# VH-VL binders against q8ssq3r676to911, part 1

Every score and structure here is a prediction.

Target 1, 236 residues: q8ssq3r676to911
Amino acid sequence: SPQDIAKQLTLIEFKLFQSVKMKELYHKSWTISKSKFENSPNIMSLITMSNKIANWVATEVVTTPHPKKRVEVLKRFISVAEHCKKINNFNTLMEVISGLSNSAVSRLKETWKSLPTRYVNSFNSLQNFLKTDENWKSYRQTLKTKETPCLPYLGLFLQDINFIEDGNSNLSSENDWVNFKKMNLLTSVFTEIQYFQRHPYFSFSTHQNIQTYFEKDIVILPEKELYAFSKFIESP
Unless a header shows other numbers, all headers, positions and changes below count from the first letter of the chain; antibody chains are not in Kabat numbers.
F, E and O stand for the ipSAE by ESMFold2-Fast, ESMFold2 and OpenDDE, each averaged over both directions (binder to target, target to binder). V2 = 0.75 x the mean of E and O + 0.25 x the DockQ between their complexes.
Where letters were taken out, [cut] stands.

## First folded at step 1 (VH-VL)

Design a04
Fold by OpenDDE, look of step 9:
Structure a04 (fold): chain C 236 residues (1-236), chain A 124 residues (1-124), chain B 108 residues (1-108)
Amino acid sequence: as target 1 above (236 residues)
Amino acid sequence: EVQLLEPGGGLVQPGGSLRLSCEASGFTFSSYGMSWVRQAPGKGLEWVSGISYSGGSTFYADSVRGRFTISRDSSKNTLFLQMSSLRAEDTAVYYCAKEGYQLLYGDYYYMDVWGQGTLVTVSS
Amino acid sequence: SYVLTQPPSVSVAPGQTARITCGGNNIGSKSVHWYQQKPGQAPVLVVYDDSDRPSGLPERFSGSNSGNTATLTISRVEAGDEADYYCQVWDSYSDHVVFGGGTKLTVL
């Protein structure tokens, strides 16, 4: 079921999230291609999973040749997204919405037209929640409530850290001492991450078959192939 | 098909301003970082600016910092480069380019797709 | 600033192997990417992350990176391979994308 998918992905990704150490966030370690896996292994693991799931969503849609079945696939993923939001898993929510918003999926106009209004409204609402307007205002407001358990969207934390790093020198321009303002900003982000890491989803049971599927059995198409498949199943 | 179109460019006087645009299609625009790279006539490639997939982070070469501004509009699948205080040495073909990795890899620093480029000439 | 050094030109006969080098201080600790540019055209990615090849590129194109030198290798060179080739890295210290000066490959 969509709920089962949401719960199991939450368990998988939260475990990765919880394993992230603050040292992995130092010096933009996850951006250094040659050493990112060594210096930021847990961040990279979660990023890899996120990209995999987003692409998996798109793959499932464009590899469903029967139009009616394809509509059911859309319904399923929209439902998964709804459940993710409900349980405050915004990382997986972002993955699913990203997959459904992939150009190979969004171009399927006839498929989307066949989707019932309630699902369309749900999808639009979820997109609106994740909109980047005013620096992710809606999402940040929700996160500010600090409701737990919660799996926040990791990408935004990384973005914020990058912004802090780019906007502030490591040393003060006045005396070449440590820039304490920058350090305080970074510490604030780290503290927030650590807060969410302390509250796992204890109420969720592990379904090993589903987790094994996501870890080992997922089929993912490259972006170029996604688009090719999309054109094949629904001509321009 | 992934495509990047650069309709902007042209002749501008020194000290003037120009806004370049790059229209993207064939991929999920909001999932990828984007960059501007320029090439002066008969010269090599020079990186100008980069923007993360979400637009939350921007990067600039020292040669253009304070004068150029990179931005993007996800609703229009468009990348922008606002250039001000233009100089003769800014004369170049300007390429927009898509970065290779998506989403959380938003600032991976290689370009897998390039536009055809637009010529910017700064001359009195 | 971080600097990448390429030879200005390399010449090779058809069917032979061309090697284009890219020098940089401890470049082996960075990911190196390569672009091909033919006259009047936009650059095209030919190698990324030292040795990975984009889909659609022939196996004749390969890359390596160690120590202070990255190398683009083009085996069984064809007339169509004549172009300018640029290496590129990201410098974490300056937060800059850095290109080499480019190498003109001439097929004799």
Scores: ipSAE 0.006, ipTM 0.475, lowest interface PAE 13.0, mean pLDDT 91
Fold by ESMFold2, look of step 7:
Parts: structure tokens; C-alpha cells; sequence
Structure a04 (fold): chain C 236 residues (1-236), chain A 124 residues (1-124), chain B 108 residues (1-108)
């Protein structure tokens, strides 16, 4: 079911999130190509998993050749996204929405046209929640409530840290007040990450068959193959 | 089909200002980073500036830092380059480019779609 | 300040294989992208992420990257492949996109 998939992905991804150590975020170390896997291993595991799930969503859509079944795949993933939001798993929510927004999927005009209005409205609402307007206003307002358990969108924490680091790296003069402000801002981000790490999803139970599927059986396609399948199932 | 349209080139005096725009269509603008790349006549490609998908991060080549400002307006699907204190060395064809990453977390910054470019000439 | 070095020109006969190199310190730790530019035209992406091909590009274009050298390989070269070719990386230390100087491919 969509609910079960959302819960199992939450358990998988929260375990990775909980493993992140704040030292992995120092000095933008996850952005440094030569050493990111050595210095930011748990951040990189999360990033790799997130890209994998987003690709998986796109792959499942474009590898479903029957039009009626393909619409059902869209409905299923929109339902997974709905459940992710309900359980405060914004990280998996972003992954699923990103997958459905992949150009290989979004170009399937006839498939999207066949989607019932309820699902169109739900998809639009979820996109609106995650829109970047006004520095992620909708998402940030929700996160301010500090409701737990919650799996926040990792990417926004990384964006905030980059912004804080870049804002101070542009100063060429020694400025103790600016350095003090930078440290306070970074500490606030780290404290927020740790707050959410401390509140696991204890009420969710593992479904081993689903866990094994995501560990071993998930299919992802490179971008070229995604688009080739997309062109095959809906010609221009 | 992804399209990038770049009106707004022209002739400018040294020390002058010019604003370039790039109108995007055929993709979810807010999901991708964007770049400006220039090419002086008879020369190679030179990256000028980039902006993250959210607009939260901006990047500049050293040759333009402090003089050029990149921005985006997601409501208009438009990328901008505000150019100030223009020099003769800024004479080039300016390309708008879409970064091609569809990964949620990409460290692969490449330009998969380019505009046809607009000429900016800085001379007295 | 990261620098990419390309040979200024490469000449090959039709039907042969062209190899265009892109040198950089520890470039193997970076993702390398390649662009083709014909006279009077905008650049076109031909390889990204070291070895991936964009949709619609012939399989004749391939890439590799290890150590201090990335290589664009064009097999069964045709007259239509005559162009300037640029390699490109992102350098996370400087937060810059860096292009190589370009290589003119001539098909004799």
C-alpha cells in the first residue's frame, strides 16, 4: 500500500538521518569532490538514497507501458507523497515529488491528462507546500512548529549551511562580530538537526519484504534510458 | 521542449550598465540552476555566473565579481544578469544556459540547454 | 584558480577515432562534461558526468576520466564532427565552473 511504502521509506531514511554527525557538515565538506565520501559519509549516504528514490519513481512511471496502468502508478506515488506529508516525512516527500517532476515523466501529457481531478489537486497542493517562493516559506512555517517525529528535508539544511558559510567567506577582513554571528547561525542549524534526530518513529513496524525490496530489488535507469522509455510510451 | 530566449544585447560605453534577460520555457524553472557563459570574438568559453535553483546561492567568476549580479524570478521563468562598470574585456556573446541535473542532489553542474546567445559590445 | 588544459587542435581522417584530452590536477575526482561548438552556433552538450551521453546523441561519442586526464572519444569520425570541443568541471573549492581552452577537431 501507499501508506506502508511511506512508512517503510521513513524508517529507512530516518535511520540514515539519525546517523549523521555534525562534524560531517563542517566547512562544506560534503561539497568537496575529492573527500566528501571520507569526511561526510552519512550525509553522502542520505544524498545517494534520495537520488535513488527520486529516480526510482521516474523509472516506475516510464517503464509501465500500458496507459491505464501508468495512470495508476501516478496515483500510487501521489498517495505515497500524501502519506509522507501526513507523517512529517518531508525528505521522502521531496524525493517523490522530484521524481514525478522529472522531465521524462512530466512530458507524458496524455498520462497526466487522464489523472483524476482529486490527484491533480493533491499533486498541486504538495508542490505548493514545497515551492521555493519566499525562501521556502510554506515548508519553513511547518517546520517551525517543531512537531515530532519528523524527517526534515535534508537539502534545505545543506542550503542554509552553504549560505551561512558563503556569506562569511566573502569577507577579506578580520571581523570578530561577523565571525561570532556566523557561529551562532551554524549552531542554530546544527541544534535543529539534532532536535529532530532525537525523536524516532517508534510506532512504525518494519515490513521485511518491503525493506528487502528497497535494499536489493529497486530498479533505477540512467537519464538517457528514462527519456528513451518516455519517448517510446508517448511519442512526440 | 526546453527553450531559452535572450533578448537585450547591444552597444554600451565603457563604465556603462546593461541588463540581460533569459526567458525559459519547457521545464520546471525552479528545479534547475542556471548559468551565464560568455565567449569573446574568436575566443573560448568563459563561465560568468551561476545561480542555484532556489536563488539562495549565487556564484561569480573573479573577472565579474562585484560588477555583475545574477538573479532569477520564478514567477516569470526569467533569469537576469545585471552588468555594471562594463569594460572592453566584457565584449562577448552571452549565453544563458540551463543546468542539466535532474538529480535531487547534484554535484554535476553542466549545461544541457543553451540559448543562441546575445552580443554585448563595449566600446567608445 | 583550477585550470583545465586541452590541446589546441587534433586532426583525424574520416572513419577513424579521435581522442581529445582534458588535463587537470586530480581531475579524476571531478565530474567532467564535454561540449561541441560549430562555427556560429551555441555549444551543445555531448558528454556529461565523465561518460554519460545526452538523449539524441550518437553512441560514437564517449568519455572517460581517471587520474589527471579526462578523454572525449569520437569513433567513426565524420566530416560533420569538425568543431571546437570544450571540457568543463565544477570546482567546489572556488565555487567556479571551469572550461578548458578548447580543441579544434579537423577531419581530413
Amino acid sequence: as target 1 above (236 residues)
Amino acid sequence: EVQLLEPGGGLVQPGGSLRLSCEASGFTFSSYGMSWVRQAPGKGLEWVSGISYSGGSTFYADSVRGRFTISRDSSKNTLFLQMSSLRAEDTAVYYCAKEGYQLLYGDYYYMDVWGQGTLVTVSS
Amino acid sequence: SYVLTQPPSVSVAPGQTARITCGGNNIGSKSVHWYQQKPGQAPVLVVYDDSDRPSGLPERFSGSNSGNTATLTISRVEAGDEADYYCQVWDSYSDHVVFGGGTKLTVL
Scores: ipSAE 0.158, ipTM 0.534, lowest interface PAE 3.6, mean pLDDT 85

## First folded at step 3 (VH-VL)

Design k09
Fold by ESMFold2, look of step 6:
Structure k09 (fold): chain C 236 residues (1-236), chain A 119 residues (1-119), chain B 112 residues (1-112)
Amino acid sequence: as target 1 above (236 residues)
Amino acid sequence: QVQLVQSGAEVKKPGASVKVSCKASGYTFTSYWMNWMRQAPGQGLEWMGWINTYTGEPTYADKFQGRVTFTLDTSISTAYMELSRLRSDDTAVYYCAREGSLYYGFDYWGQGTLVTVSS
Amino acid sequence: DVVMTQSPLSLPVTLGQPASISCRSSQSLVYSSGNTYLHWYLQKPGQSPQLLIYKVSNRDSGVPDRFSGSGSGTDFTLKISRVEAEDVGVYYCMQGLHWPLTFGQGTKLEIK
């Protein structure tokens, strides 16, 4: 069921999130191509999993050849996204919405047209929640309630750290006030990450068949193949 | 029942090191972070830092940075605190305390370990 | 560091009468979520500290209802409606929001 899928993805991704050490965030080490897997291994595991899930969503849609069954695939992923939001798993929510927003999926006009209005409205609402307008205002307002357990969107933490590092890189290192401000901002981000790490999803139980599926059976296609399948199932 | 049992009292000379153990039972050790505090005789409580029991990553209060080391042995649900280059003003009772959430505070404490530093 | 200031530091009380302990923080303890990270502990004679109140006003399990906490922002109060002999000890407030975590100096409650 979509609820079970959301819960199991939450357990998988929270385990990765819980494993992140603050040292992995030092000096933007996850951005350095040659050393990022050595210096930021758990961050890179999360990024890799995020890309995998987003691609999996797109792959499942474009490799479902029967139009009616393909609409059911859309409905199931939108339901998974709804449940992710309800359990405060904003990271997996972003991955599923990103997969559904892939150009190979979004171009399927006839498939989306056949989607019941309830699901169209839900998808639009979830996209609006995750919109970047006004520096992620909607998402950040929700995160401010600090409801737990919660798996926050990792990408925004990483963006905030990049902005703090880059936005303050042109300032003199001999200015103690500027250096103090930068350190306080970085510490605030690290403290927030650690806050969410300290509240696991204790009430969720492992469903081994679903866990094994995501570990071993998931199908991922390269972007070129996604688009090729997309063009085949709905010609331009 | 949640329980934190610390190692016994220590008497040390200035310049030495001490390592205090804190054995946890009655809960999933890696799900709750461990904190360390100390209390000098007749004085109040001072927070020394915490350790993420899932990753083993410690964080130290600035006052203790460079002198204290927090470690774990998750196979026996035990946290350790080692304080080096001891001074007479390090004489205190040292406590471990569990916290899985900032808003619950430290809900379970060890019995305390007296460390006496005297020449 | 955030300074936590308790008053009084010594509190002699008569059995059955109320007691009140103040705690002031040098910075707001309100996080963006509306949570206020102030906690109270009791250290009975010869014992380790024990949690009484978390997040201003929530009693920990097994804490009698004669204990209550209140306050906001930077000013907090622990009250005991009717002091019992078992309530003797040192009471500490602690802030759990700002780095580093800090305790008040303690308030020693004694029976007159």
Scores: ipSAE 0.011, ipTM 0.611, lowest interface PAE 8.8, mean pLDDT 87
Fold by OpenDDE, look of step 4:
Formats: C-alpha cells, sequence, structure tokens
Structure k09 (fold): chain C 236 residues (1-236), chain A 119 residues (1-119), chain B 112 residues (1-112)
C-alpha cells in the first residue's frame, strides 16, 4: 500500500539521515568530487538514495504503457507523497514530488488530464508546499512547528550550508578576527539537524520484503531513457 | 546561572608547564567559544587565544604560538589551557571567558587563576 | 596589531558627578555588515573583568542605565552619568574585529 511504501522509505532514509555526522558537513566536503564519498559518506548515501527514489518514481510512471494503469501509478505515488507529509517525512516527500515533476512525467498531458481532480489538487498542494518562493518559506515555517519524529529535507540543509559558506568569509578581512557570525550560522544548522536526528520512527515496524525491494529490486532508468519511454507512451 | 570555575593557584619553576582548567556550567558548553586571557600583576589584559568548543579547534595569539595548548573535555564542560616553558614574565592571573553569541564580547569570566613562576 | 588607546589613564571623580572615558583604535572597527565590535569591561578591585557594553552602545544584562557607550569608526566613549562608589575599578575597551584581539591600557576610576 502507499502507506506501507511511505513508512518503509521513512525507516530507510531516516537511518541514513541519522547516520550523518557533523564532520561530514564541514568545508562543503560533499561537493568535492574526488573526496565526497570518503569525507561525507553518509550524506552521499542519502543523496544517492534520494536520487534513486526520485528516478524510480519517474521510471514507474513512464514504463507503464497502458493509460489507465499509468493513471493508477500516478494516484499511488500521490498517495505516497500524502502519507509522507502526514508522517513528517519531508525528505521522501521531496523525492516523490521530484519524480512526478520530472520532465518525462510532466509532459504526459493526457495521463495527467485523466487524473481525478482530488489527486490533481493534492499534487498541486504538495508542490506548493515545497515551492522555493521566498527561500522555502512555507516549508521552513512548517518545519519549525514539527516535533520528532521528523525527517526533514536534507537538501535544504545542504543548500543553507552552501550559502553560509559562500556568502560569508572565514575572516572579516585579511587580518581580521574569525567570523563568529558565520560560525554561529553553521552551528545553528548543525543543531537543527541534530534535533531531528534525536528520535527515530519507533512506532513503525520494518517490513523486510519492502525494504529489500527498494534495496535490490527497483528499476532505475537513465534520464535519456525516461524521456524516450515517455515519448513512446504519449507522442508529442 | 552561567558560571566558569577555574582551577586553583599554581606555583611553578622556570621551564616547567602549567595547566589551568575552566569548568563551565549553566549553559550549553559547546555553543560558545572559550577565550583565554592573562593579566600580569598591576598590568592590563592580554588575549591569548580561543577554542571552538564545538569542533575543538584552537586558535592562538602569535605571541603564544608553540607554547600554549587549548584543549577540551566536553563530557564535563571543561576547557584547559596549558602553558609550557614557563618564565618569570608568565607570572599572571589567567582567565577563561565565554564569548557571547554573535561576537558580543566576553559576557562571563572565570574567577582567575594565579600562576606564579619563580626560581 | 590594532592599538587601543584610552584616555585618561587615571580618572578621579567626585561621587554623583559624571565621568567620561575615551577609546581610540588605530584601525576602524566597523565590519562589512555595519556592526562595530568595540566592547567595554570593568574590573573592580580584586575581581574578574565584567562586560559592561558590547558593540559600542549595548548594555550587558544587569548593567545600570547610568552607563552608556557611543562612538563610531575609531573613536569611542564610555560615559557614566552619575558615578557611584561601586563604579570604582579599571575600565578597558577591547576590539573584537581584528587579529589579534587587543585591549586598551585601562582607565582607573577612583573616588576623590
Amino acid sequence: as target 1 above (236 residues)
Amino acid sequence: QVQLVQSGAEVKKPGASVKVSCKASGYTFTSYWMNWMRQAPGQGLEWMGWINTYTGEPTYADKFQGRVTFTLDTSISTAYMELSRLRSDDTAVYYCAREGSLYYGFDYWGQGTLVTVSS
Amino acid sequence: DVVMTQSPLSLPVTLGQPASISCRSSQSLVYSSGNTYLHWYLQKPGQSPQLLIYKVSNRDSGVPDRFSGSGSGTDFTLKISRVEAEDVGVYYCMQGLHWPLTFGQGTKLEIK
């Protein structure tokens, strides 16, 4: 069920999220191609998982040739996204929405037109929630009100750290004192991450078959193939 | 309430080392930088350096580079300052002080530790 | 190094009268953000220094309103509107912007 998928992905991704050490966030180490896997292994694992799930969502949609069945696939993933939001898993929510927003999926106009209005509205609402307007204002406001357990969208934390690193000098000038403001900003982000790491989803039970499916059985198509399949099932 | 409690007075011979402790309480130790200063008898204040209590990274004033070592025991919210190769002009009261948030000066100080270096 | 110069170094004051201490820095203490990192401390006899004013004009918690700080760039002033007996001690200005951190010489406030 969509709920089962949401719960199991939450367990998988929270474990990855919880494994992230603060040292992995230092010096933008996850952005350095030659050393990111060594210096930020847990961050990279979560990023890899996120990309995999997003692509999986798109893959499932564009590899469903029958139009009616494809609509059902859309419904399923929208439902998964709804469940993710309900259980405060915004990381997986972002992944599912990203997959459904993939160009290979979004171009399927006939498929989307066949979707019941309630699902369309739900999808639009979720997209609106994750909109980047005013620096993710809606999402950030919501996140501030959430208690644990909660799996925040890691990508935004990484973005914030990047902005802090790039927008602030380590020193105020060539011979200046260390930029304590920059340090405090970074620490604030670290503290927030650690807050959400404190409490796992203990109320969720592991469904080993579903987790194994995500680990070993999902099919991921390359981006170019996604588009090819999309054009095949719905001609331009 | 915030408190910084330092170790007791020390008497050392020239060439020896001294290690002063600063135990913090009443706040999150790893959320504030710890600074070290000293004051020779009848003289003004001299900054020695700081330590990032979150990362453990120390920064020393050039004057003390290679002779001073800042360390932490975060499990007991304690900062340490070790000064080696002591000489008579190292005789001073040594202070730890918490850096206020966002570069707002030193808002809390230890009571000071007198270190006397004498033959 | 940034040199902090205080004046006067000795300040005898009659109780109830105002006092003023000047602090000058050899370089601007204004950060690119517009904040100025000049702080004032008081060291009472036999005690540790205590923060009075941070960032030029902000009183620390518990500091009476008779204390005020002002200034900009390289020139700063600490004022006491009405000196009280408990205000006796050595006042230090400190710059927190430039490496290394540096203090003024100190101004010894005494009651006449």
Scores: ipSAE 0.006, ipTM 0.470, lowest interface PAE 10.0, mean pLDDT 91

## First folded at step 9 (VH-VL)

Design c1
Fold by ESMFold2, look of step 10:
Structure c1 (fold): chain C 236 residues (1-236), chain A 124 residues (1-124), chain B 108 residues (1-108)
Amino acid sequence: as target 1 above (236 residues)
Amino acid sequence: EVQLLEPGGGLVQPGGSLRLSCEASGFTFSSYGMSWVRQAPGKGLEWVSGISYSGGSTFYADSVRGRFTISRDSSKNTLFLQMSSLRAEDTAVYYCAKEGYQRLYGDYYYMDVWGQGTLVTVSS
Amino acid sequence: SYVLTQPPSVSVAPGQTARITCGGNNIGSKSVHWYQQKPGQAPVLVVYDDSDRPSGLPERFSGSNSGNTATLTISRVEAGDEADYYCQVWDSYSNHVVFGGGTKLTVL
């Protein structure tokens, strides 16, 4: 079921999130290609999983050639996304929405047109929640409540750290006030990450068949092949 | 049709600042990385900066690190380059470009669509 | 920092085949992309991922990449192919996009 898929992905991804150490975020080390897997291993594991799930969503849609079954795949993923938001798993929510927004999927005009209005409205609502307007205002307001358990969207933490490092680099790095301000801003982000790491989803139980599926049986296609399948199932 | 439009640009003094913008259309802007590439008069292409689709990864050439800031606004389908502490060697045509691969996170790879470019001249 | 080396110019007669090289240490382990730039115009992608063509590009544009050399091949060269050509990679160690210096193709 969609609810079970959302809960199992939450357990998988939260374990990775909980393993992240703040030293992995120092000096934007996850961006340094030659050493990122050595210096930021748990961040890189989360990033790899996120790309895998987003690609999996797009793959499942474009490899479902029967139009009516393909609409059911869309419904299933929108339902997964709905439940992810309900259980405060915003990281998996972003992955699923990103997969559905892949150009190979979004170009399927006839498939999207056949989607019932209830699901169209839900998808639009979820996209609006994740919109970047006013520096992610909607999403940040939800996180401000500090409701737990919660799996926050990792990418926004990474964006905030980038802005602190890059923005404060436009000020002299030798200025004691600038160095102190940068350190306090970074510490605030790290403290927020650690806060959410402390509250796991203890009430969720593993479903081993689903866990094994995501571990071993998941199918992902390279981006070039996603487009090829998309063009085959809905020609221009 | 995918289009990238750079309406900004202009003349600035050394040490000055300028913000470039690039308006995108014809694709799902929020799903692709973006880049700025420049070309000084009579010279080849020089990559300036890149940004992942979410902004979770930003990249800068060494020549601009600490002076330029790349950003994006998915609600406006717009890429930005904030340039500060401008030098004469920053004089160039600045192109915005769209990454060809779509990824939630990832390295920047190649540019499949380019804007027409806008001239930035730094002189006094 | 990773360096790509291109010859500054290549000359070819119409109807013949032009080969433009892009040299780099172990470039065969990287994905190489090629851009065409005509005077006063923005660059245009002509080959990506070593050998793939963008939609709408003629099959007479092709590429290869092995060892320390990537090559853009233009068969049945036309006068309209006269342009500057740039190779490009992503260098994962520096997190930089790297362009070659460019090659001016002259059609005689």
Scores: ipSAE 0.208, ipTM 0.574, lowest interface PAE 3.3, mean pLDDT 86
Fold by OpenDDE, look of step 9:
Structure c1 (fold): chain C 236 residues (1-236), chain A 124 residues (1-124), chain B 108 residues (1-108)
Amino acid sequence: as target 1 above (236 residues)
Amino acid sequence: EVQLLEPGGGLVQPGGSLRLSCEASGFTFSSYGMSWVRQAPGKGLEWVSGISYSGGSTFYADSVRGRFTISRDSSKNTLFLQMSSLRAEDTAVYYCAKEGYQRLYGDYYYMDVWGQGTLVTVSS
Amino acid sequence: SYVLTQPPSVSVAPGQTARITCGGNNIGSKSVHWYQQKPGQAPVLVVYDDSDRPSGLPERFSGSNSGNTATLTISRVEAGDEADYYCQVWDSYSNHVVFGGGTKLTVL
């Protein structure tokens, strides 16, 4: 079921999230091509997983040649996204929405037109929740409640850290000493991450076959092939 | 045309072993999950085992877990069921079946094409 | 384990409508599939995903699923429709494909 998928992905990705060490967030180490896997292995693992799931979502849609079945695939993923939001898994939510918003999927106008209004509204609502307007206002307001358990969207934390790093000198302009303001900003982000890491989803049981499916069975198409398949199943 | 051929079962003694095969044609074998379903004489359908399209995931009924092993060879378009420690209650016609759609793990699990079945008799 | 319950038999006159039920706890939240099996033959899919019909199957075959009951409906029943019918679901909790006990449809 969509709920089962959401729960198991939550367990998988939370484990990855929980494994992230603060040292991996130092000096924007996850952005350095030569050393990002060495210096930020857990961050990179989670990023890799996120990309994998987003691409998988798109792959599943564009490799479903039967129109009616393809609509059911959309419905299922929208339901997965709904459950993700419900259980405060915003990282997986973002992945699913990203996959459904992929150009190869969004171009399928006839498929989307066949989607019942309820699901269309749900999808739009979820997109609206994740909109970047006013610096992710809706999402940040929700995260601010600090409801647990919760898997926050890691990408936004990384973005915030990047802004802090780029916008502040390591040394104070006043006396060339350590910029404590910058350090406090970074510490605030780290503290927030660590807070969420401390509260796992204990109420969720592991479904090993579903987790094995995500580990060994999912198919991911290259981006170029996604579009090709999309054009094949629904002509421009 | 989609076709599933089961070359044969047979008679085996209790505690014995038997390997079933199912040769697939008329579709991209590696793109679909496969299942084994059996039917005892005069009884209903009983699911035995399933394997994902990639072979990465396998599933078993409780009644056969630990005794039966499902596998597939994509190079030969063949599905296998290795049966061991056979019991009298394993006597049945065994069908191989192609899954209609199996991309998302979950509710969409049905069999759209079935083989003609092969009889396995476990008796002393 | 998840259980599907079917009536052992259903009888219908030619030209009438046969309804075969499949009961299960919250079965409406699952996808239900139906198979037809004639004597000495392999099962044939007649309905999948609650109400979808495979190509080549007559429109007389339809399905519905809600609440705790799924239903296979065969309109304008013919003598050739006499067979055993099985409902089937996937149970994610047990990781099992589950079949109903089967229903023998007799055309009077």
Scores: ipSAE 0.032, ipTM 0.558, lowest interface PAE 3.5, mean pLDDT 92

